# VHH binders against Toll-like receptor 5 (TLR5): the designs that were tried, part 15

Target 1, 146 residues: Toll-like receptor 5 (TLR5), of Homo sapiens (Human) (o60602r691to836)
Amino acid sequence: YKYDAYLCFSSKDFTWVQNALLKHLDTQYSDQNRFNLCFEERDFVPGENRIANIQDAIWNSRKIVCLVSRHFLRDGWCLEAFSYAQGRCLSDLNSALIMVVVGSLSQYQLMKHQSIRGFVQKQQYLRWPEDLQDVGWFLHKLSQQI
Short names: E, the ipSAE of ESMFold2; O, the ipSAE of OpenDDE; V2, 0.75 times the mean of E and O plus 0.25 times the DockQ between their complexes.

## First folded at step 10 (VHH; framework vhh_8cml_1)

Design P1 (from N6 with G107S; at its last look DockQ between E and O 0.94; V2 from the best seeds 0.80)
Fold by OpenDDE, look of step 10:
Structure P1 (fold): chain B 146 residues (1-146), chain A 122 residues (1-122)
Amino acid sequence: as target 1 above (146 residues)
Amino acid sequence: EVQLVESGGGLVQPGGSLRLSCAASGFTFSDYYMGWFRQAPGQEREFVALISWSGGSTDYSDSAKGRFTISRDNAKNTVYLQMNSLKPEDTGVYFCAAVEYIYDATSEYDYWGQGTQVTVSS
């Protein structure tokens, strides 16, 4: 695979994602980091079909990490990417999709979305910690799954 | 329209106490972290305290620790800052702020109040 993981998130969450995850995980942000990540703002080919970019990112990454926030749930492209990621998982021997819930979203609220309902019902997902003291532990856990 | 309205500021003597309130409207209060910030004249705005959406997690600046207590009432859409043992260096405009999720205490907040003046002086 070209990438360790495709990081899928709403563009509205970019600043948060950059500070919360990319600075700690992506090798281009620091040589101390471990993962070569793919994300739209940096790695998508300008002028190329967006679906094609998403599909390329999904299939060229060992894992797919979706950061499911309220913004994510309102973004049709994110939901589409999530669906494609699930599609890939059907062809894989192991689950390549890692779902991370960000914010106070309840399971009930998540299940209102058809695109992620099945995943939420059948698969375990991660939740960004409410307590900042647990962020380090979370990042470690996420890294183990990537 | 989102609104954060601070109240409870005023003039107090050193060693005194104040209780600030911030009334929120226009968004789902219980989904947001709430924070208090302050800005002294000629200085940058600085973090004071934050509380998670459930109230289960709090954090404080070093200056606030042991003296200030942040709390919230989700039924009233209100966040509070109990300030004890006030010092002259605590003087400034205190701002209430809201954000849905954070990565550290200095995370960017989405909504801000207009602030309430706190003056600690003999």
Scores: ipSAE 0.868, ipTM 0.923, lowest interface PAE 0.5, mean pLDDT 95
Fold by ESMFold2, look of step 10:
Structure P1 (fold): chain B 146 residues (1-146), chain A 122 residues (1-122)
Amino acid sequence: as target 1 above (146 residues)
Amino acid sequence: EVQLVESGGGLVQPGGSLRLSCAASGFTFSDYYMGWFRQAPGQEREFVALISWSGGSTDYSDSAKGRFTISRDNAKNTVYLQMNSLKPEDTGVYFCAAVEYIYDATSEYDYWGQGTQVTVSS
C-alpha cells in the first residue's frame, strides 16, 4: 500500500484534523510521527475528478479512517467514500475501515444516516473523547488500529 | 445570529471574589464546549478554563487551578466562572467562547463574546 491510512473528512474540518491528528501521526508533519497518511488537501491529484481521487486513496491505503462529524454527515462525498470503503473489505478477517465519531453525536443521531448505520448498530466505531485528558490515550488507541 | 454575552465583571480588592456569567443564544448550547479566556493590556488572550458540553469534564490554566471554578447550566444556556482569591495579575477583559469539538484547551473557538472587564486593585 502506498499509504498507511487515508483520512476521510469534510474539508470544513481540515484545521481541526491537522491539529488533532496530522501533527501527531503523519511523518511529513514530524519525523517523530509513525504514519504515511493520505488526505485530500495534500495528496489528491489535480486534474482528476474527485471520485477517482477518493477511489484511488481508498485502494492505495491499508486503512481508511473516516472522521464522522456533523460536517462529514452533511457531505455527500464523505458518505459515498464511507460506502465505497465498506465495499473494499471482501474478507471477515479484518476491517480496513475505522470510523471515528467527533463531537456530541448520539447513537440516535448517527442511526439516521443509512451509509453508516451498519457500523453504528454494531458499535463499530471510536469516539474522540469529551475529556481532553483522554486525548493522549485516544491517539495511542487509534495508532494501534492503524 | 450567535451571541455570547458576558456579565459580572467589575472592580474588586485583592483576595475578593467575582462570578462571571455568559448567556448564549443562536446555537445548540449543549453541543458545545464553553471556555473562558482573558486578555490583559498589551498581552495575548490566554486560556483560563473550559467545560465540556455535558459538564462532565473541566480544565483550567495553572493560574486558575484551585481559585476558579467553571460551571454550566444547559437549561439556561449559561456558563459561569466563579473567581475566588483574586490577584492583581487576574486583571483583564474576560471572554467566553464556544467550540463544537477540540483537541486541546487552546483550540480555535468558533464563537466569542464581547468581554467583561475584571480589575483587581486596592
Scores: ipSAE 0.639, ipTM 0.815, lowest interface PAE 1.3, mean pLDDT 90
ESMFold2 (binder alone), look of step 10: mean pLDDT 84; pTM 0.842

Design P2 (from N6 with W53R; at its last look DockQ between E and O 0.95; V2 from the best seeds 0.81)
Fold by OpenDDE, look of step 10:
Structure P2 (fold): chain B 146 residues (1-146), chain A 122 residues (1-122)
Amino acid sequence: as target 1 above (146 residues)
Amino acid sequence: EVQLVESGGGLVQPGGSLRLSCAASGFTFSDYYMGWFRQAPGQEREFVALISRSGGSTDYSDSAKGRFTISRDNAKNTVYLQMNSLKPEDTGVYFCAAVEYIYDATGEYDYWGQGTQVTVSS
């Protein structure tokens, strides 16, 4: 694979994602980091079809990490990417999709979205910790799954 | 419309106490972290205290630790800042802020109040 993980998130969450995850995980942000990540703002090819970019990112990454926030749920591209990621998982021997819920979204709220409903019902997903003291441990846990 | 309205500020002598309140409206209060910031004249806005959505976790600046207590009442959509043992250097405008999810206590916040003046002087 070209990338360790495709990080899928709403553009509205970019600042948060950059500070919460990219700075700690992506090798281009720091040589001390472990993962070569793919994300839209940096790695998508300008002028190329967005769906094609998403599909390329999904298939060229060992894992797909979706950061499911309120903004994510309101973004049709994110939901579509999530669906494509699930599609890939059907062809893989192992689950390549890692779902991380950001914020206070309940399982009930998540299940309102058809593209996520099946995953939430059948698969385990992660939740960004409420306590800041647990963020370090969470990042470690996430890293182990990537 | 989202609103954060601070109250409880005023003039106090060194060693005195104040209790600030911030009334929130226009969003689901229990889904947000609430924080207090302050800005002294000619200084940058600085973090003071943070409380998680459920109230189970709090964080304080070094200056606030041991003297200030942040709390919240989700039923009243209100966050509080109890300030004890006030010092002249605590003088400034105190702002209430809300954020849905955080990576750091001093990170970006989604909503801000207009602020309330706190003056500590003999």
Scores: ipSAE 0.858, ipTM 0.918, lowest interface PAE 0.5, mean pLDDT 95
Fold by ESMFold2, look of step 10:
Structure P2 (fold): chain B 146 residues (1-146), chain A 122 residues (1-122)
Amino acid sequence: as target 1 above (146 residues)
Amino acid sequence: EVQLVESGGGLVQPGGSLRLSCAASGFTFSDYYMGWFRQAPGQEREFVALISRSGGSTDYSDSAKGRFTISRDNAKNTVYLQMNSLKPEDTGVYFCAAVEYIYDATGEYDYWGQGTQVTVSS
């Protein structure tokens, strides 16, 4: 695979993703970091069909990490990417899709969204911690799943 | 329209106490972390305290630990800062801030109040 993981997130979350994840995980942010990550703002080809970029990122990445916030759920492209990644999981026989819930979204609120309902129903997701002292442990846990 | 309105600032003698309040409107208060920051003239804004959405966890700057207590009342959409044993170096404008999800206490906040002045002087 070209990438260890494709990070799928709403552009409205980019600053949060950069500071919370990329600075700690992506090798281009620090040589102390572990992963070669893919994300739209850096790695998509300008002017190319957006769905093609998404599909390429999903198939060229060992894992797909979807950062599900309220912004993610209001972005049709993010939901399409989630659905497409699920299709890859079926064809690959191994789950490559990691769902991370960010913010105050209950399981009941998440269940309202058809695109993610299968993962939510099986409680197949991680939650960004409410207690900031747990952030280091969360990053370690996420890193082990990647 | 989102509003964060601080109150409770004023002039107090060293060793005294103040209780700051921040009334929130225009968003679902219980979905947000609430924080307090302060800024002295000529200084950068600095973190004071943070409380989680549920109120179940708190963070404090080194200067605030043991003297200040952050709390929240989600039924009243209000966050508080109880400041005890006040010192002249606590003087500044105190700002309330809100964010839905954050990576550390000094991260980017979504909403800011106008500030309330706290002056600790003999």
Scores: ipSAE 0.674, ipTM 0.826, lowest interface PAE 1.2, mean pLDDT 91
ESMFold2 (binder alone), look of step 10: mean pLDDT 88; pTM 0.881

Design P3 (from N6 with D104E; at its last look DockQ between E and O 0.96; V2 from the best seeds 0.84)
Fold by ESMFold2, look of step 10:
Structure P3 (fold): chain B 146 residues (1-146), chain A 122 residues (1-122)
Amino acid sequence: as target 1 above (146 residues)
Amino acid sequence: EVQLVESGGGLVQPGGSLRLSCAASGFTFSDYYMGWFRQAPGQEREFVALISWSGGSTDYSDSAKGRFTISRDNAKNTVYLQMNSLKPEDTGVYFCAAVEYIYEATGEYDYWGQGTQVTVSS
């Protein structure tokens, strides 16, 4: 695979993703970091169809990490990417799709969205911690999943 | 229209107490972290306190810890800062801030209030 993981997130979340995840995980942010990550703002081909870029990122990445925030859930492209990644995940013996819930989204609120409902029902997701003292432990846990 | 309206500031003598309030409207208050920041004249805005959306966790700057208490009432859409043992160095404009999710207490906030003046002087 070209990438260890594709980070799928709403462009409205980019600053949060950069500071919360990329600076700690992506090798281009620091040579002390562990993973070769893919994300739209850096790695997508300008001028190409967005769906084609998403599909390429999903197939060229060992893992897909979907950062499910309220912005993610309001973005049809993000939900489409989740559905497409599920298709790859179902055909793969090891789960490639890692769902991370960001913010105060309840199980009930998540269940309203058909694209993610299967993962939500089975509680196949991580949650970004409400207590900021737990962020370091969360980053370790996410790293082990990748 | 999102509004954060601070109140409760004023003039107080060293060693005194004040309770700041911030009334929120225009967004779902219980989905947001709430924070307090302060700014003295000629200084950068600095973090004071943060409370999570449920009220289940809090964080404080070193200067606030032990003297200030942040709390929230989600039924009233209000966050509070109880300020005890006030010192002249606590003087400044206190701002309420809100963010839906955050990576550290001093990160980027979505909404800011106009501020309320706190002056600690004899």
Scores: ipSAE 0.735, ipTM 0.855, lowest interface PAE 0.9, mean pLDDT 91
Fold by OpenDDE, look of step 10:
Structure P3 (fold): chain B 146 residues (1-146), chain A 122 residues (1-122)
Amino acid sequence: as target 1 above (146 residues)
Amino acid sequence: EVQLVESGGGLVQPGGSLRLSCAASGFTFSDYYMGWFRQAPGQEREFVALISWSGGSTDYSDSAKGRFTISRDNAKNTVYLQMNSLKPEDTGVYFCAAVEYIYEATGEYDYWGQGTQVTVSS
């Protein structure tokens, strides 16, 4: 694979994602980081079909990490990417999709979205910790799954 | 329209107490972290306290620890800051802030109040 993981998130969450995850995980942000990540703002080819970019990112990454926020749920492209990621998982022996819920979203609220309903019902997902003291532990846990 | 309105500030003597309130409107209050910041004259804004959306998690600056208590009432869309054993160095404008999710206490916040003045002086 070209990338360790495709990080899928709403563009509205970019600043948060950059500070919360990319700075700690992506090798281009620090030589001490472990993962070569793919994300739209940096790695998508300008002028190329967006669906093609998403599909390329999904299939060229060992894992797909979706950061599911309220912004994510309102973004049709994010939901589409999530669906494609699930599609890939059907062809893989191992689940390549890692779902991370960000914010106070309840399982009930998540299940309102058909694109992720099946995943939420059948698969385990991660939740960004409510307690900031657990952020370091969470990042470690996420890293182990990537 | 999102609004955060602080109240409860005033003039107190050293060793005194104040209770600040921040009334929120225009967004789903129970989905947001609420924080208090302060800014002294000629100084940068600094973090004071943070509380999670459920109230289950709190964080304080070193200066606030043991003296200040942050709490919230989601039914009233209000966050509070109980300030005890006040010192002259606590003087400043206190701001209420809101953020849906956060990576660190001093991270970026989505909404800010206009602030309330707290003055500690003999």
Scores: ipSAE 0.879, ipTM 0.927, lowest interface PAE 0.5, mean pLDDT 96
ESMFold2 (binder alone), look of step 10: mean pLDDT 86; pTM 0.864

Design P4 (from N6 with L50Y; at its last look DockQ between E and O 0.94; V2 from the best seeds 0.80)
Fold by OpenDDE, look of step 10:
Structure P4 (fold): chain B 146 residues (1-146), chain A 122 residues (1-122)
Amino acid sequence: as target 1 above (146 residues)
Amino acid sequence: EVQLVESGGGLVQPGGSLRLSCAASGFTFSDYYMGWFRQAPGQEREFVAYISWSGGSTDYSDSAKGRFTISRDNAKNTVYLQMNSLKPEDTGVYFCAAVEYIYDATGEYDYWGQGTQVTVSS
């Protein structure tokens, strides 16, 4: 695979994602980091079909990490990417999709979305911690899954 | 429309106490972290305290620790800042802020109030 993980998130969350995750995980942000990540703002080919970019990112990454926020749930492209990622998982022996819930979204609220309902019901997912003291633990756990 | 309205500011003597309130509307209050910031004259805005959506997590600036207490009432859509043992250096405009999730105590907030003036002087 070209990438360790494709990081899928709403563009509205970019600043948060950059500070919360990319600075700590992506090797281009720091030589101390472990993962070569793919994300739209940096790695998608300008002028190329967006679906093609998404599919390429999914299939060229060992894992797919979706950051599910309220912004994510309102973004049709994010939901589409999530669906494609699930499609890939059907062909893989191991689940390549890692779901991370960001914010106060409840299980019930997540299940309102058909695209993620099945995943939420059948698979375990991570939550960004409410207490920042647990961020280190979270990042470690996420890293183990990537 | 999102609104954050601060109140409770005023003039107090050193060693005195104030309780600030911030009334929120226009968004689901219980889904947001709430924070207090302050800005002294000629200074940059600085973090004072934050509280998570459930109230289960709080943090304070070094200056505020031991003297200030942040709390919230989700039923009233209100966040509070109890300020005790006030000092002249606590003087400034205090702002209420809201954000759904944070990566750092001093991280980015989405919504801001207009602020309330706190003056500590003998």
Scores: ipSAE 0.883, ipTM 0.928, lowest interface PAE 0.5, mean pLDDT 96
Fold by ESMFold2, look of step 10:
Structure P4 (fold): chain B 146 residues (1-146), chain A 122 residues (1-122)
Amino acid sequence: as target 1 above (146 residues)
Amino acid sequence: EVQLVESGGGLVQPGGSLRLSCAASGFTFSDYYMGWFRQAPGQEREFVAYISWSGGSTDYSDSAKGRFTISRDNAKNTVYLQMNSLKPEDTGVYFCAAVEYIYDATGEYDYWGQGTQVTVSS
């Protein structure tokens, strides 16, 4: 695989993703970080078909990490990417897709979204912590799943 | 349209107490972290306290710890800052702020109030 993980997130979350995840996980942000990550703002080819870029990222990454916030759930591209990544998981019979819930979203609120309902039903997700003192523990746990 | 409206500022003697309120509208208050920041003349805005959306997690700057208490009432869409044992160095404009999720207490908040002046007489 070209990437350890593709981070799929709404562009409205980019600043949060950069500060919360990329600065701590991505090798291009620090040589002490562990992973070669892919994300749209850096790694997609401008001017190329966006769906082709998404599909390439999904198939060239060992893991797909979807950062499911309210912004993610309101973005049709993010939901399509989730559905496409699910197809890869079922085809490969492995758990390449890591779902991370960000914000106060309850299981009831998540269940309203057909694209993610299977993961929510099976409780196949991590949750970004409400208590900021737990962020280091979360990053360690996410790193173990990547 | 999002609005954060601070109130409760004023002039107080050293050692005194003051309770700030911030009334929120235009967003689902119970989904947001709320924070208090302050800015003295000629200085950068500094973190004072935050409270998580459920109220289950709070933290304070070193200068506020032990003297200030942040709280929230989700039924009234209001966050509070109880300030006790006030000192002249607490003087400044106090702002409330809101964000859905955050990585660090001093991180980027999305919405800001206009501020309320707190003056502790020297």
Scores: ipSAE 0.628, ipTM 0.807, lowest interface PAE 1.2, mean pLDDT 90
ESMFold2 (binder alone), look of step 10: mean pLDDT 83; pTM 0.833

Design P5 (from N6 with G107Q; at its last fold request DockQ between E and O 0.97; V2 from the best seeds 0.86)
Fold by ESMFold2, look of step 10:
Structure P5 (fold): chain B 146 residues (1-146), chain A 122 residues (1-122)
Amino acid sequence: as target 1 above (146 residues)
Amino acid sequence: EVQLVESGGGLVQPGGSLRLSCAASGFTFSDYYMGWFRQAPGQEREFVALISWSGGSTDYSDSAKGRFTISRDNAKNTVYLQMNSLKPEDTGVYFCAAVEYIYDATQEYDYWGQGTQVTVSS
């Protein structure tokens, strides 16, 4: 695979993603970091069809990490990418899709979205910790799944 | 229009107490972390306290720990800062702030109040 993981998130969340995840995980942010990550703002081909970029990222990445915030759930591109990535996981019989819930979203609120409902019902997701003291443990846990 | 309106500041003697309030409107209060910051004359704003959207976790600066208590009432869209054992170095303008997605207590917040003056002097 070209990338260890594709990070799928709403562009409105980029500052959060950069400071919460990329600075700690991506090798281009620090040589002490562990993963070669893909994300739209850096790695998509300018001017190319966005659907094609998303599909390429999904198939060229060993894992797909969807960062599910309220912005993600209101973004049709993000929901389409989730559905496409889920289709890849089913066809390949492996668990390539990692769902991470960010913010105050309750299970009830998540269940309203058909695209993610299967993962929510099975409680097959990680949650960014409400308590900042737990962030180090979360990053370790996420790293183990990638 | 988003508003954060602080109140409860004033003049108090060293060792005294004050309770600050911040009334929020224009956004879904229960989705946001709430924080208190303060700024002394001629100094940069500094972090004081943070409370998570559910109220389930809090974080305090070293100077506030043990003396200040942050709390929130999501039914009233209000966050509070109970300040006990006040010292002259606690003097400054206290700001309420809100952020939806957190990674660090001292990050840039999405919304800021206008501030309330706290003066601790003999």
Scores: ipSAE 0.760, ipTM 0.865, lowest interface PAE 0.8, mean pLDDT 91
Fold by OpenDDE, fold request of step 11:
Structure P5 (fold): chain B 146 residues (1-146), chain A 122 residues (1-122)
Amino acid sequence: as target 1 above (146 residues)
Amino acid sequence: EVQLVESGGGLVQPGGSLRLSCAASGFTFSDYYMGWFRQAPGQEREFVALISWSGGSTDYSDSAKGRFTISRDNAKNTVYLQMNSLKPEDTGVYFCAAVEYIYDATQEYDYWGQGTQVTVSS
């Protein structure tokens, strides 16, 4: 695989993602980091079809990490990417999709969205910690899954 | 329109107490972290306290620890800051702030109030 993981998130969450995850995980942000990540703002090919970019990112990455926020759930492209990622998992022996819930979204609220309902019901997902003191622990846990 | 309105500031003697309130409107209050910041004259704005959307987690600056308590009432869309054992160095404008997604207590926040003046003096 070209990438360790494709990081899928709403463009509205980019600043948060950059500070919360990329600075700590992506090798281009620091030589101390471990993962070669793919994300739209940096790695998508300009002028190419967006769906093609998404599919390429999914299939060229060992894992797919979707950051599910309220912005994510309101973004049709994010939901489509999630669906494609689930499709890939059907062909793989191991689940390549890692779902991370960000913010105060409850399981009940997540279940209202058809695109992710099946995943939420059948699979375990991660939640960004409510307590900032647990961020280090979370990053470690996420790293183990990538 | 989003609004954060602080109240409860005033003049108090060293060792005294104040309770600040911040009333929120125009957004889903229970989905946001709420924070208190302060700015003394000629200084940069600094973090004071943070409370999670559920109220289950709190964080304080070193100067606030043991003296200040942040709390919230989601039914009233209000966040509070109980300040005890006040010192002259606590003087400044206190701001209420809201942020939906958190990664650091001193990050940029989404919404800000206009502030309330707190003066600690003999």
Scores: ipSAE 0.899, ipTM 0.938, lowest interface PAE 0.5, mean pLDDT 96
ESMFold2 (binder alone), look of step 10: mean pLDDT 85; pTM 0.848
OpenDDE, look of step 10: ipSAE 0.877; ipTM 0.924
ESMFold2, fold request of step 11: ipSAE 0.749, 0.731, 0.723; ipTM 0.864, 0.857, 0.849
ESMFold2 (binder alone), fold request of step 11: mean pLDDT 85, 85, 85; pTM 0.851, 0.848, 0.848
OpenDDE, fold request of step 11: ipSAE 0.897, 0.898; ipTM 0.937, 0.937

Design P6 (from N6 with S30E; at its last look DockQ between E and O 0.97; V2 from the best seeds 0.84)
Fold by OpenDDE, look of step 10:
Structure P6 (fold): chain B 146 residues (1-146), chain A 122 residues (1-122)
Amino acid sequence: as target 1 above (146 residues)
Amino acid sequence: EVQLVESGGGLVQPGGSLRLSCAASGFTFEDYYMGWFRQAPGQEREFVALISWSGGSTDYSDSAKGRFTISRDNAKNTVYLQMNSLKPEDTGVYFCAAVEYIYDATGEYDYWGQGTQVTVSS
C-alpha cells in the first residue's frame, strides 16, 4: 500500500484534525511520527474526479480512518467515502475501516444515518476522549489499530 | 443566532469572591465544551477553565487551580465560574467560549462572548 491510512473527515474539521491527529501521527508533519497518511487537503489530485480520488485513497491505503463528527454526517462526500470503505472491507474480507466518533454524538444519533447504521450495529468503533488527559492514550490506541 | 452573554463581574477586594455566569443560546448547549478565558490590560487572552459537555471533565490553568471552579447547568444553558481568593492579578475581562470538541484546552473555540469585567483592587 502507498499509505498506512486514508484519513477521511469533513473539510470543516481540518484545523481540528491537523492539531489533534496529523501533528502526532503523520510523518510529513514530524519525522518522529509513524504513519504515512492520506487526506484530501494534501493528497487528492486537483482536477481529478472526487470519487476517483476517494476510491484511490481507499484502495491505496492499508487502513481507512473516518472521523465521524456532526460535520462528517452532514457531508455527502464523507458518507460516500464511508460507504466505499465498507465496500472494500467486504471485498477483501478485512476490517480495514476504523471509525472514530468525535464529539457528543450518541449511538442513537449515529444510527439515524443509513450509511453508518450497519457499521455501528455490527462493529466496534472508537470515540475521541471527553477528557483531554486521555488523548495520549487514545492516540496510542488508534496507532495500534492503524 | 449564537449568543454567549457573560454576567457577574464587578469590583472586589483582594481575597474576595465572584461568581460569573454565561448564558448560551442559538446552539445545542449540551453538545459543547464550555470555557472561560480572561484578558488583562495589555496582555494576551489566556485560558482559565474548561468543562466538558457532560460536566464529567474539567480543566484549569495553574493560576486558577484551587481557587476557581467551573460548573454548568445544561437545563439552563448556563456555565459558571466560581472565583474565590481573588488577587489583583486576576483583574481583566473574562470571556465565555464554546467548542464542540477539543484537542487542547487552549485550542480554537467556535463561539465567544463579549466578556465581563472583573476588577480586584484594595
Scores: ipSAE 0.878, ipTM 0.926, lowest interface PAE 0.5, mean pLDDT 96
Fold by ESMFold2, look of step 10:
Structure P6 (fold): chain B 146 residues (1-146), chain A 122 residues (1-122)
Amino acid sequence: as target 1 above (146 residues)
Amino acid sequence: EVQLVESGGGLVQPGGSLRLSCAASGFTFEDYYMGWFRQAPGQEREFVALISWSGGSTDYSDSAKGRFTISRDNAKNTVYLQMNSLKPEDTGVYFCAAVEYIYDATGEYDYWGQGTQVTVSS
């Protein structure tokens, strides 16, 4: 795979993703970081069809990490990417798709969205911590899943 | 239209107490972290306190720990800062701020109030 993981998120979340995840995980942000990540703002080909870029990112990445915030859920492209990643997972025993819930979204609120309902029903997701003292342990946990 | 409106600032003597309030509107208050920052003349804005959307988690700057208490009332869409044992170095404009999710207390906030002046002087 060209990338260890494709980070799928709403462009409205880019500043948060950069500071919360990329600076700690992506090798281009620091040579002490572990992963070669893909994300739209850096790695998509300008002028190419957006769905083609999403599909290429999913096929060229070992893992797909979807950062499910309220912005993600309001973005039809993000929801389509989630659905596409589910349909293209290579192993039914071990999912390549990692779902991370960001913000105060409840199980009930998440269940309203058909695209993610399967993961939500089975509680197959991580949650960005409400308590900031837990951020370091969350990053470690996420790193182990990638 | 999002609004954060601080109140409760004023003049106090050293050792005194003051309670700041920030009334929020235009967003779903219970989905947001709320924070307090301050800025003194000639200094950069600095973090004071943060409270999570449920109120279950708080964070304080070193200068605020033990003296200041952040709290929130989600029914009133209001965040508070109880400031005790005030010192002249606490003087400044106090701002409330709101963000949906954040990576550390000094990160990027979505909304800011106009500020309320706190002056601690003998």
Scores: ipSAE 0.718, ipTM 0.851, lowest interface PAE 1.0, mean pLDDT 90
ESMFold2 (binder alone), look of step 10: mean pLDDT 85; pTM 0.850

